# VH-VL binders against a6qqv9r220to316, part 8

Target 1, 97 residues: a6qqv9r220to316
Amino acid sequence: DCRICAFLLRKKRFGQWAKQLTVIKEDQLLCYKSSKDRQPHLRLALDVCSVIYVPKDSRHKRHELRFAQGATEVLVLALQSREQAEEWLKVIREVSK
Key: E = the ipSAE of ESMFold2; O = the ipSAE of OpenDDE; V2 = 0.75 times the mean of E and O plus 0.25 times the DockQ between their complexes.

## First folded at step 2 (VH-VL; framework fv_roledumab)

Design r1c (at its last look DockQ between E and O 0.89; V2 from the best seeds 0.00; counts 0 for: pae E 2.7 > 2)
Fold by ESMFold2, look of step 2:
Structure r1c (fold): chain C 97 residues (1-97), chain A 118 residues (1-118), chain B 107 residues (1-107)
Amino acid sequence: as target 1 above (97 residues)
Amino acid sequence: QVQLVESGGGVVQPGRSLRLSCTASGFTFSSYAMHWVRQAPAKGLEWVATISYDGSNKQYADSVKGRFTFSRDNSQDTLYLQLNSLRPEDTAVYYCARDEYWGYFDYWGQGTMVTVSS
Amino acid sequence: AIRMTQSPSSFSASTGDRVTITCRASQGISSYVAWYQQKSGKAPKFLIYAASELQSGVPSRFSGSGSGTDFTLTINSLQSEDFATYYCQQYYDYPLTFGQGTRVEIT
């Protein structure tokens, strides 16, 4: 029933990161501290978010997906590769249609 | 240039204690998770301990849990590993290593040798 | 704990040879594998993350592949500086664990 899942980095306050199990289920993105937790640390309805992909390059240290609701950035995820980022972006765009 | 420099190794008898340190430079130390990894003579690599960027979360290998204590001082860009109740099987080169949160070790120090023998 | 088993334990080769080292995880770990090179008397050097992503500055003759439980490191056209011991490492879950190492030796 999950569309996609992986351990990704979730951006914390002050430029720190946390590795969390990130899952897309139906039209929601969920972050869990571990695969054993039953309650997510974050639930995000994807149908009300815009998302952009910021690739790793000479200016950017990480592949990032950045989520906004209106003008407010609500979530930044880091991924290990362009391929992974593009897989996740495809799924996110599919559930937002 | 990222640099990690371990110190505090030496020869000690079983049951005694030793304190290792690792001094970091060339990066924002307080933004990284850090690890200790050890290697017994002519053996493979063994992860020992992890500490979060602010020192609030720590993980230890079962072989050292309860005997080793990992800490960091972000004002001095320094890691500490307190080695208590040392055993001959703790004999190894001890490396400090940097982690960008994923759990792999992108930079390593030169290591410091700990020898535990009668 | 997730066990990482490398094969072979040693490999005799000449410059120009193609070397393949395998690493098998005791459970599925997706692509959460790193590879390191260690020369005698020196600290390990980081080569690959995410099973196949080459770290900046690592020669392109190195490549990694695999997902799930089976992973490989390949060195195409071995150079004299590549004689070393190679380790895989999983970072899927704690405790973090390494393979036992593969020593690539001069024939």
Scores: ipSAE 0.664, ipTM 0.907, lowest interface PAE 1.3, mean pLDDT 92
Fold by OpenDDE, look of step 2:
Structure r1c (fold): chain C 97 residues (1-97), chain A 118 residues (1-118), chain B 107 residues (1-107)
Amino acid sequence: as target 1 above (97 residues)
Amino acid sequence: QVQLVESGGGVVQPGRSLRLSCTASGFTFSSYAMHWVRQAPAKGLEWVATISYDGSNKQYADSVKGRFTFSRDNSQDTLYLQLNSLRPEDTAVYYCARDEYWGYFDYWGQGTMVTVSS
Amino acid sequence: AIRMTQSPSSFSASTGDRVTITCRASQGISSYVAWYQQKSGKAPKFLIYAASELQSGVPSRFSGSGSGTDFTLTINSLQSEDFATYYCQQYYDYPLTFGQGTRVEIT
């Protein structure tokens, strides 16, 4: 049972971005390289992550959700709008308890 | 400011080849995927090809697959589109366009005209 | 390929008019739609992305709406410089596809 899904941008190692199917299922965030892939290439347990929303502004080119485990940033997703970011943030907060 | 400048268009006979170039400036070229989009005279827009930021991933429209080759030189901030086995239906203004990873085209060049006729 | 059916193909309007252009996708594409303006003899200009997000520098009289399969571009109070051809485009999946265009002509 998928709570929310969309194509989002995932920040890559050298600052590049990749458009990927992103899904929240149960308490996990899943990323798929292709919509045709049966298995996600990335799984993130949301209950152990802190998430912050960084809005697009003069310094940031994209609306971002940044995921951290402790002091370590483990994932950065870019979304197309503030509304989309808020939708995802809401779901994330709900499933992470 | 972002600027894209196409060149290399011309008039050729069917079956011939052309090589188009697009020179980019005003942004970090190597950080962006790029596209070619064409427009036949008095017609709409048609996506032609996409190349990833480092050239490792290329996608082509079915109408040009096997005939057109997309490449880039990030050291010179330049795109290339090799047009082989040209057909009359390839006649169009060819635009290069920048992509911010989503698949839309936020900046466009002025275009270069390719005419294929016997 | 995802087909984008744009309507109408053309119409006449006057300055000050509220104009609406529609685009229908052959399948659900969420909000992955962009809109462009193209004036005669010029390259297309990027207007809207994510169906409703206005590109920086684009006048506020332009707006976009829709999700799923039906999308709309609206120009609230048409200005003289707005007479052009407009295109929708989906970027949900490759191949990237455009609507056939809508020409907005002066009455």
Scores: ipSAE 0.719, ipTM 0.926, lowest interface PAE 0.8, mean pLDDT 95
ESMFold2 (binder alone), look of step 2: mean pLDDT 94; pTM 0.954
ESMFold2, look of step 4: ipSAE 0.426; ipTM 0.868
ESMFold2 (binder alone), look of step 4: mean pLDDT 94; pTM 0.955
OpenDDE, look of step 4: ipSAE 0.499; ipTM 0.884

Design r1d (at its last look DockQ between E and O 0.05; V2 from the best seeds 0.00; counts 0 for: pae E 9.3 > 2, placed apart)
Fold by OpenDDE, look of step 2:
Structure r1d (fold): chain C 97 residues (1-97), chain A 118 residues (1-118), chain B 107 residues (1-107)
Amino acid sequence: as target 1 above (97 residues)
Amino acid sequence: QVQLVESGGGVVQPGRSLRLSCTASGFTFSSYAMHWVRQAPAKGLEWVATIWYDGSNKQYADSVKGRFTFSRDNSQDTLYLQLNSLRPEDTAVYYCARDEYWGYFDYWGQGTMVTVSS
Amino acid sequence: AIRMTQSPSSFSASTGDRVTITCRASQGISSYVAWYQQKSGKAPKFLIYAASTLQSGVPSRFSGSGSGTDFTLTINSLQSEDFATYYCQQYYDYPLTFGQGTRVEIT
């Protein structure tokens, strides 16, 4: 049982973007390379993550959610719209409590 | 090997300013958050400040808020801590330390001594 | 701020002794605890993270345990080079905070 899931773009090393199945389950954010994969290649404990929304603008081609643990950025997701970002952010805030 | 080297410490009177530097080498500096931690003579360790890998976020201990400014130059692999309105209680060895992802300090510099006295 | 209460503040021990240092958090912090060793006149050295995970290169005689509020650092057989001050640190939340330290002295 997942709270929310979608194929989202994940920022990779050197600024590349990859489309990945992204799932929030319990208090974790999970990324899968494929929907057929049994194990996620990325797990984030959302209760220890800070998340910020960065809107699309002249400098940013996409709406972004940026995740940090401590003071280190650990994940950047691109969203299709402000509304989608708000939807994910809402879920993240709920499970991070 | 990871290396951190602090500099800029010295003896100053209360109310004065100092600027500390920390030069990093042996790793991709711009990928890591960095910290300042200080230690007063014969006392314990006190976290001072944290800066994100790209400088987009900074956090300070309440004891230094409004007086200290943390910055970094990733093109020079260097951290800076501007110490303003110095107080005697700021007297300490100041360490720069690398953040290992979670908020603990896996590598430390040798420290630089700051003495605030009349 | 989360307070880390470390005990004891200091004690004497001999080589070969089993040494235990305790750190108590003012609230539940899961396993987000690190331990450091500091020798006189030197910078701290990173030992343990996640309460019980030993940093690479640290001797196996060092171990950590605990979860929630109570944490321990153990040295199974104290060596001459282990006489130092040890600090716990929480990274559950900012501000980051340390225990007050435990000085392990030679008998």
Scores: ipSAE 0.013, ipTM 0.710, lowest interface PAE 8.1, mean pLDDT 91
Fold by ESMFold2, look of step 2:
Structure r1d (fold): chain C 97 residues (1-97), chain A 118 residues (1-118), chain B 107 residues (1-107)
Amino acid sequence: as target 1 above (97 residues)
Amino acid sequence: QVQLVESGGGVVQPGRSLRLSCTASGFTFSSYAMHWVRQAPAKGLEWVATIWYDGSNKQYADSVKGRFTFSRDNSQDTLYLQLNSLRPEDTAVYYCARDEYWGYFDYWGQGTMVTVSS
Amino acid sequence: AIRMTQSPSSFSASTGDRVTITCRASQGISSYVAWYQQKSGKAPKFLIYAASTLQSGVPSRFSGSGSGTDFTLTINSLQSEDFATYYCQQYYDYPLTFGQGTRVEIT
C-alpha cells in the first residue's frame, strides 16, 4: 500500500551512494537494501522533516532531494531527472500535510 | 580494463525489429547508469536512452519512445536495447556508454551498426 | 530540449596552433557541459566534465571554460593526434543533447 516507490540512490556516510528501494507509506519514508527485504534499513517520519529539491548545479552533480530534521540533514536521495524529483516531492508534500 | 562490447547489429528491412546487447567488464556494472547513444553515418551524436543501475528508471529520446525498450541484467553484466518498428532514420552506429550518474559518458563501446533499408 | 550549437563546423589547423571551439546552450545550464573527441572510425573519447575539469589521463594542453550558456574547448599547441571531431554535450537535464560537432583538420 505504498504511495510511491522506486530504487533510488541514497547518500551514505562520507558521501558514498548506495541503491535502495525507497518507499513512501502513509507519512513514512522507508529504505530497503532490496525488494526481498522485509526490514527497512531506514525509517524516516516525513511529518517532522523539511525537504528541499536541489537540481544539478556547480556544487552538486545530481538531482537531489534533501531531508532535514531541524538544522540536521538526515537523508539525501538522488533522482534521475527534474520530472522524477517533482513527482516525489509532490507525494512527500501530500503526506506531510 | 573497462570494456563495453556491443552486438546484435545488422541489416534489416523497415518495420522489423532487432535486439542489441552490450556486455560490460572491468567494473562493477550494477553501480552505474548506462546509456545508448547513436550516430548516423557521417552525422553527429544523438542520445537514445538511459537506464539506472537497477533498471527501475528509464529515459528515452522522443524519436524512439514507444518503439525502443531498454533493459539490463545485472547478473550477466549485460544491457539490452529492443528496437521495434525500425525506420530508415534509425540507421546508425549504436554505442553503449557508462555514466556515474552525472549525465556524461566516461567510457564507450566501439559500437554496433544497424542499417535499416529496403 | 536544450539545444547545443557548436562553432565553427570545421576548420584547418597546423601542429602547434591554439584551437578554440565554442559551444552555446539555448538556456542557462550552469557548468554541466562535457566534451568528447572522436577520431574517424572510433568511438568518442571523454575529455572534460563540469565545463573545465579534465578527465584523468587527458593531456594538459586541453582546457575548457564557460558557465551559463557559453562554453569553450581550447587546445594549446595542437598535436598530430588531436586532429578529430569534437562534441560538446549538456547534462543539465533530459533529453541529454550534443552539439553538432566541430571537425579539426590538418593543413
Scores: ipSAE 0.008, ipTM 0.640, lowest interface PAE 9.3, mean pLDDT 87
ESMFold2 (binder alone), look of step 2: mean pLDDT 94; pTM 0.954

Design r1e (at its last look DockQ between E and O 0.24; V2 from the best seeds 0.00; counts 0 for: pae E 11.4 > 2)
Fold by ESMFold2, look of step 2:
Structure r1e (fold): chain C 97 residues (1-97), chain A 118 residues (1-118), chain B 107 residues (1-107)
Amino acid sequence: as target 1 above (97 residues)
Amino acid sequence: QVQLVESGGGVVQPGRSLRLSCTASGFTFSSYAMHWVRQAPAKGLEWVAVISYDGSNKYYADSVKGRFTFSRDNSQDTLYLQLNSLRPEDTAVYYCARDEYWGYFDYWGQGTMVTVSS
Amino acid sequence: AIRMTQSPSSFSASTGDRVTITCRASQGISSYLAWYQQKSGKAPKFLIYAASTLQSGVPSRFSGSGSGTDFTLTINSLQSEDFATYYCQQYYDYPLTFGQGTRVEIT
């Protein structure tokens, strides 16, 4: 039922980072505080989001996926590597078309 | 010990301006988002504004948007709130508050009083 | 904006009483709920985050519960220093909002 799942870092509103279980299920991305939580802290419909990958470099400390609905950035996730980001992007594109 | 000290409050006529300051000590100031929260006399708490740890992102309550400007100087461990076009309903004690990480306030200053009256 | 409604607005209590304060959000906020204590003339004091987690140094007679829209602060055996006004605050979404406060008064 889960297409992809990992603990990723979720950027909080003003620069904090929190480890969250991040799951793609059907056309939604879900963030949970732990694998034991029944309710997600975030539910995001991927069919109305655009997603960009911002690689780690001298300007950016982390590999990031940035999600927007229209002109509004709604979620930033940090990943461990380019390879992980490409894996997640592939799944996102498959479910959102 | 974490300490936040506000200053710059006073009595002012409607339409005038004030600049509030908050000096921080006892923690790595540049690692924290910071907020202003106000409380009108004998009333509840109202969130006013937030500024990100590096000052790059700011957000304001609708009641103050376009009139108030939040800034920070991380070299001086100081916050500033510019209060323009003040109205009687802006009368309140203004607190600076430290955002622990999630949008709740683990440390508060003592507050500075702003009174807007004719 | 997410409206936070506290109940009751005030009540009288004696030392040793079990005190319960409720807080209701106008929409689901998961567990993004904090509680504060404010004594007259003082700044608010942080008590609880994540609906139920006590900040370090907060007496164990305080507890919080709830998720979604309905939340409760309980003082298990009221002490003389607990007479104060209590506020809930959601930190689920901006603008951040507080309940209107609940004043716990001495009988």
Scores: ipSAE 0.007, ipTM 0.612, lowest interface PAE 11.4, mean pLDDT 87
Fold by OpenDDE, look of step 2:
Structure r1e (fold): chain C 97 residues (1-97), chain A 118 residues (1-118), chain B 107 residues (1-107)
Amino acid sequence: as target 1 above (97 residues)
Amino acid sequence: QVQLVESGGGVVQPGRSLRLSCTASGFTFSSYAMHWVRQAPAKGLEWVAVISYDGSNKYYADSVKGRFTFSRDNSQDTLYLQLNSLRPEDTAVYYCARDEYWGYFDYWGQGTMVTVSS
Amino acid sequence: AIRMTQSPSSFSASTGDRVTITCRASQGISSYLAWYQQKSGKAPKFLIYAASTLQSGVPSRFSGSGSGTDFTLTINSLQSEDFATYYCQQYYDYPLTFGQGTRVEIT
């Protein structure tokens, strides 16, 4: 009953990347360490987040969605393509209304 | 099993230096950021410093900036905290703790006591 | 720095009691909140992360709730081994900061 889910790379504190099951359910973004986990490793309320898309280019190795609450960046996800990023953005905008 | 063992604590006079060590085992040490957290006698917990998995990034609490230096030797699974210009208010049990992704601590050592007194 | 304030600082309870500890952040921290248990003379023990996710191996009588600025740790039925000091900790931003602690004592 999730809106969208996929294994995405999540940026860690010091620039490392970890692959995690990422789910948008209701108005929340949830990250799980594995598909077997019953509890998410991260919960993010999307209605209070601003999200920007940063495309892959000469400076960025990956397509990124960056989530901020106020002036603070709280999450960075890497996507496989522009199309995938747009798909996630669409869902995010819909649940954030 | 994950294990963290601190050492190097002791009694010193103000202005002196100590070097703390934390030896890790039971996990891939080089894959994790590590922290120092301290606790003054009968007081609460205070975050001190963090070092990235490869040592390329370090952050310190304002209370220790310019005096404490964080480092690690991943070939020896060891964390170091150089304590310079020690003050009485630095008196505390110093814990090393493993970082879990966002900056919470899933494993802790048993701590080493540092006492600064004239 | 984000200030974390726990309430109460200490209280007495009996085995079997439902215990509630609150933690308030000086600003919104989303769900970037962890809870620890510390027994006298011991290192802290990791209990909860993401405000409400129970760490593996922690008894189910422990639970966490809250988001934004107000958080709660609940022990549904206090056991003898639960008498300790509990700390909340935010990891929304550096510097990382702890609450001052809540000591749960036996009546």
Scores: ipSAE 0.081, ipTM 0.803, lowest interface PAE 2.9, mean pLDDT 92
ESMFold2 (binder alone), look of step 2: mean pLDDT 94; pTM 0.957

## First folded at step 4 (VH-VL; framework fv_roledumab)

Design a1 (at its last look DockQ between E and O 0.89; V2 from the best seeds 0.72)
Fold by ESMFold2, look of step 4:
Structure a1 (fold): chain C 97 residues (1-97), chain A 118 residues (1-118), chain B 107 residues (1-107)
Amino acid sequence: as target 1 above (97 residues)
Amino acid sequence: QVQLVESGGGVVQPGRSLRLSCTASGFTFSSYAMHWVRQAPAKGLEWVATISYDGSNKQYADSVKGRFTFSRDNSQDTLYLQLNSLRPEDTAVYYCARDEYWGYFDYWGQGTMVTVSS
Amino acid sequence: AIRMTQSPSSFSASTGDRVTITCRASQGISSYVAWYQQKSGKAPKFLIYAASELESGVPSRFSGSGSGTDFTLTINSLQSEDFATYYCQQYYDYPLTFGQGTRVEIT
C-alpha cells in the first residue's frame, strides 16, 4: 500500500534535522521517528499542499522539498540527491492532482 | 576551519575506567550529530556510539553497550566518552567524527590511543 | 547488524592504473553508503556519500556507483597520493557498520 518510502531528513522547529522514515500512502505523507514506530509523528494530506523542489547548489546546502498550505510552510524534507528528490516530487504530484 | 581534537587516551589495566574528550571548533557544534569510531591496531574501523545534536538520543554498538556512556556539552563544544569496565578488546585509536544527520562522518579528529593490558 | 564485505582485501597498483573496489551489503540498503580513504597513521578522510555523490574537494578521478547490495569505488588514473586503505560504510540502519577495508599498495 506504500507508494514510496525512504529515510529522509525532516526539518525541526529550530532549524535542526531529524532522520525519519518517510512514507507516501494513498494521498498522505507520513513521518515516523524510526522504522519500529507504529504511529507517525507527522501526517500531511498532500492534496491540500503545494510543494516545491529547491535543489542543492552554491546557495543551498541540501536538496529540499518544501510543503506549504497557502502562505504557511508546513514541512521541509531533505533528500540525498537530485534524482531522489525528483522521484519523490513525481509521486507527490501524481497523488495530489 | 573544522577541527576535532580528541584527548584522554592512555594505558590502563582491564576493568578500569577512562574518560575521553573531543573538543570542536570552526563550526556550529550544536547543529551536528557526533560519533565515536574506533580502530584496533592494524584493524578496520568500528562505529562505537552516536549522539544527537542536543544529546537526547544516543546509540551504542553492542560491544560497548552498558559500559560506555556518550555525552556532550554544547556550551563548551565538547564531547565526552566514559569508558568503564575496559577490556583488552577495547584497545584502539578512538576518533570523534561529525555527522550532518544522515549517519556518515564528514570530518574526523586525529584520534586518541587507548591501550588496555596487564 | 548489516554486514559490509569489501573485496579485494588488498590490491597492488601503479600510478595511472584504474582501481576498482567493491563492497557488498548483507541486505538491501538503497544508496545509504559512504566511502573513506585512510593513509597510514592518519584519520580517515570522507570521499563519497549516497553511494555516488562526491564530496566537495575530492578529486574527480574518484567515483562511486551502486544501489541495493552492490557498490563500487573507482579511482581512474591512480596518483601517488591515492595509495591508502579504503573503507565503505552503510548508514541505512543502526548499528552503523564498515567494510573491513581494502589496501591499495605500490607495485
Scores: ipSAE 0.639, ipTM 0.907, lowest interface PAE 1.5, mean pLDDT 92
Fold by OpenDDE, look of step 4:
Structure a1 (fold): chain C 97 residues (1-97), chain A 118 residues (1-118), chain B 107 residues (1-107)
Amino acid sequence: as target 1 above (97 residues)
Amino acid sequence: QVQLVESGGGVVQPGRSLRLSCTASGFTFSSYAMHWVRQAPAKGLEWVATISYDGSNKQYADSVKGRFTFSRDNSQDTLYLQLNSLRPEDTAVYYCARDEYWGYFDYWGQGTMVTVSS
Amino acid sequence: AIRMTQSPSSFSASTGDRVTITCRASQGISSYVAWYQQKSGKAPKFLIYAASELESGVPSRFSGSGSGTDFTLTINSLQSEDFATYYCQQYYDYPLTFGQGTRVEIT
């Protein structure tokens, strides 16, 4: 069913982050507020998104995947490690082809 | 630098109430969820409560549900824990701690001691 | 609630020793584990998150490993300042829970 899933942080409006169950299924990224939720509150078509990895460093407190549609950033996810970010990025690239 | 300073601890009799405070500085307080964690004398750590950045979501340990109330004043960079119907088993050092959004605690206060005894 | 079973409860060691502390979760929690150090009379100090990621400023002699249910904190060469009590903690789900703690004492 799903290619990959984990609890990730989603960036919110005023710089806050929310821990959410994040799933890639088919060519979509889905976010759930709770693992018990049947429906995602966010759906993102990955085939129309560009994704960049921003590693944790002196300026960035978290490993991030940033999603854009055209010139507009539509989603920022934070991950716990570089390895996790690479795993997600690999899956994203595969389903976006 | 991030600082958390607890206050309000003391000695009270069972059934009484106490109000703890935690004053934060050195970071954007309103952007972070916060926690209370307690430690009974010579015992381990126990999570007590969590409050979201805007106070809209609160979580409590079963051991304190219905008795403790977590709140925050973001204009004052301050957390509050209202301790009602106190029991001897509530005796502990109470720490406030900052959440890095994952549910672990990256910064801790020095703690304030609450003693419940007859 | 997810139970974190930490072992041993205490042990004695000498400076230079390799120290290992274990924590077992009652269910699979992936890598959502943190470790803390607490010295006597002080607040806990954040050491490790995501089971194996060192917090900034933590000496490299500290390391964490594990995933699923079994987790380990290792101190490669124990230093005098490392004698303390250590705690694991899961943040996979609420309620957040700690291990019972492990006190590392001087031989």
Scores: ipSAE 0.676, ipTM 0.921, lowest interface PAE 0.8, mean pLDDT 95
ESMFold2 (binder alone), look of step 4: mean pLDDT 94; pTM 0.954

Design a2 (at its last look DockQ between E and O 0.96; V2 from the best seeds 0.71)
Fold by ESMFold2, look of step 4:
Structure a2 (fold): chain C 97 residues (1-97), chain A 118 residues (1-118), chain B 107 residues (1-107)
Amino acid sequence: as target 1 above (97 residues)
Amino acid sequence: QVQLVESGGGVVQPGRSLRLSCTASGFTFSSYAMHWVRQAPAKGLEWVATISYDGSDKQYADSVKGRFTFSRDNSQDTLYLQLNSLRPEDTAVYYCARDEYWGYFDYWGQGTMVTVSS
Amino acid sequence: AIRMTQSPSSFSASTGDRVTITCRASQGISSYVAWYQQKSGKAPKFLIYAASELQSGVPSRFSGSGSGTDFTLTINSLQSEDFATYYCQQYYDYPLTFGQGTRVEIT
């Protein structure tokens, strides 16, 4: 029932990152501290979010997906490659219709 | 120019202790997880320990768990590894290494040698 | 723990040769693999992350591939400075583990 999952980086309050198991299930994005946790540390309904892909380049250190609800940024994820980011973005856009 | 410099290695008898340190420069130390990785003479690499950017989370290889203690001082940009109850199999070059959060080691120190010998 | 098995243990080669080193994981680890080069008496040098992404400053003759359990490091047109030991490393889960190493030697 999971659409996609991987360990991604989740941005923390002071610009640090945490590696978390990130799962898209149905219309929700879920983050777990480890693969052994039963309860997510984050649950985000994707149908009320917009998402922007910011590629890694000379100005940007990481491939990022940035999620907003209205004008408020609510989540930033980092991915290891453009290919991974595009795969995740496709799934996110599909479930947020 | 990221730089990591280990120190505190030496020759000790089994059962004794050492404290290793690693000084960092050229990056925002308090933003990075850090590791110790060791290499016995003429052998491969073995991950030893990880410490989170603020020191709140630590992980150890089973071979050192309960004997080694990893800590950091972010005001001095310094890592410490306390090596207690040393055994001959702990003989190795000990490297400190920087982690970009994913678990791979993009910068390494030159290492410090620990020899545990009767 | 996730075991990483490298092959071969050593490679004899000449300058200009194509060298292929393989690494096999004991379980699926997606593309969470890094590669390192180590010359005798020196610290390891980081080459590749995410199985195939070259670190800045790594010559383009190095390439990595694979996903799941089977991974490959390729050196195309070996240079004299490439004689070294190479390690793969998984970073999928703790404990972090390395392959046993592959020594690339001059014929």
Scores: ipSAE 0.530, ipTM 0.886, lowest interface PAE 1.9, mean pLDDT 92
Fold by OpenDDE, look of step 4:
Structure a2 (fold): chain C 97 residues (1-97), chain A 118 residues (1-118), chain B 107 residues (1-107)
Amino acid sequence: as target 1 above (97 residues)
Amino acid sequence: QVQLVESGGGVVQPGRSLRLSCTASGFTFSSYAMHWVRQAPAKGLEWVATISYDGSDKQYADSVKGRFTFSRDNSQDTLYLQLNSLRPEDTAVYYCARDEYWGYFDYWGQGTMVTVSS
Amino acid sequence: AIRMTQSPSSFSASTGDRVTITCRASQGISSYVAWYQQKSGKAPKFLIYAASELQSGVPSRFSGSGSGTDFTLTINSLQSEDFATYYCQQYYDYPLTFGQGTRVEIT
């Protein structure tokens, strides 16, 4: 069913982060508030998004995947490690083709 | 530098109440979830409660549900834990800890001792 | 609740030794595991997150590994300042839970 799933952090409105079950299914990214939720509260069509990886460094506290539609950033996810970020980025690139 | 300072601990009789405080500095307090973790004498660590950055979401351990209340005042950079209906098994050092949003504790206070005894 | 079973409860070691502490989760928790060090009379210190990511400032002799249910903390060459109690912790789901702890003592 899903290509990849994990608890990731989603950047919120005022710079806070929320831990959410994140799933890539088909060509969509879905976010769930909890693993028990039947419906996602966020859906993102990956085929119309560009994604960049921003690694953790002296200026960035977290490994991030940033999603944009055109010139507009629509989603920022934080990962636990570089390896996790690379795994997600690989899947995203595959489903976005 | 990140600092967390707990206060309010003491010796109380069973059934009584106590209010703990944790004062934060060195970071934007209102941007972080916070936790209480306790440790009974010569025992391990036990998670007690979690509060979101704005206090809108709270999680409690089953052992304290209905008795403990978690709150925060972001204008004062202060975290609170109201301990009601205290029991001897609540005797512990109570630590406040900062969350990097994942659910682990990257910074800890020095702790404040709560003793419940008749 | 997810139970974290930590072993051993305590053991003696000497400086220079390779030390290994294990933690087993009651269910699969991916890599959502942290490790802490606690010295006597002090608050815990954050060491490792994501099972294998070393917190900034922590000596490289510390390492973590594992995924799913079995996790390990390793100290390659034990130093005098490393004698302490160590705890694993899962943050896969609430309630957050710790292992029972492992006390590393001087031989």
Scores: ipSAE 0.731, ipTM 0.928, lowest interface PAE 0.8, mean pLDDT 95
ESMFold2 (binder alone), look of step 4: mean pLDDT 94; pTM 0.953

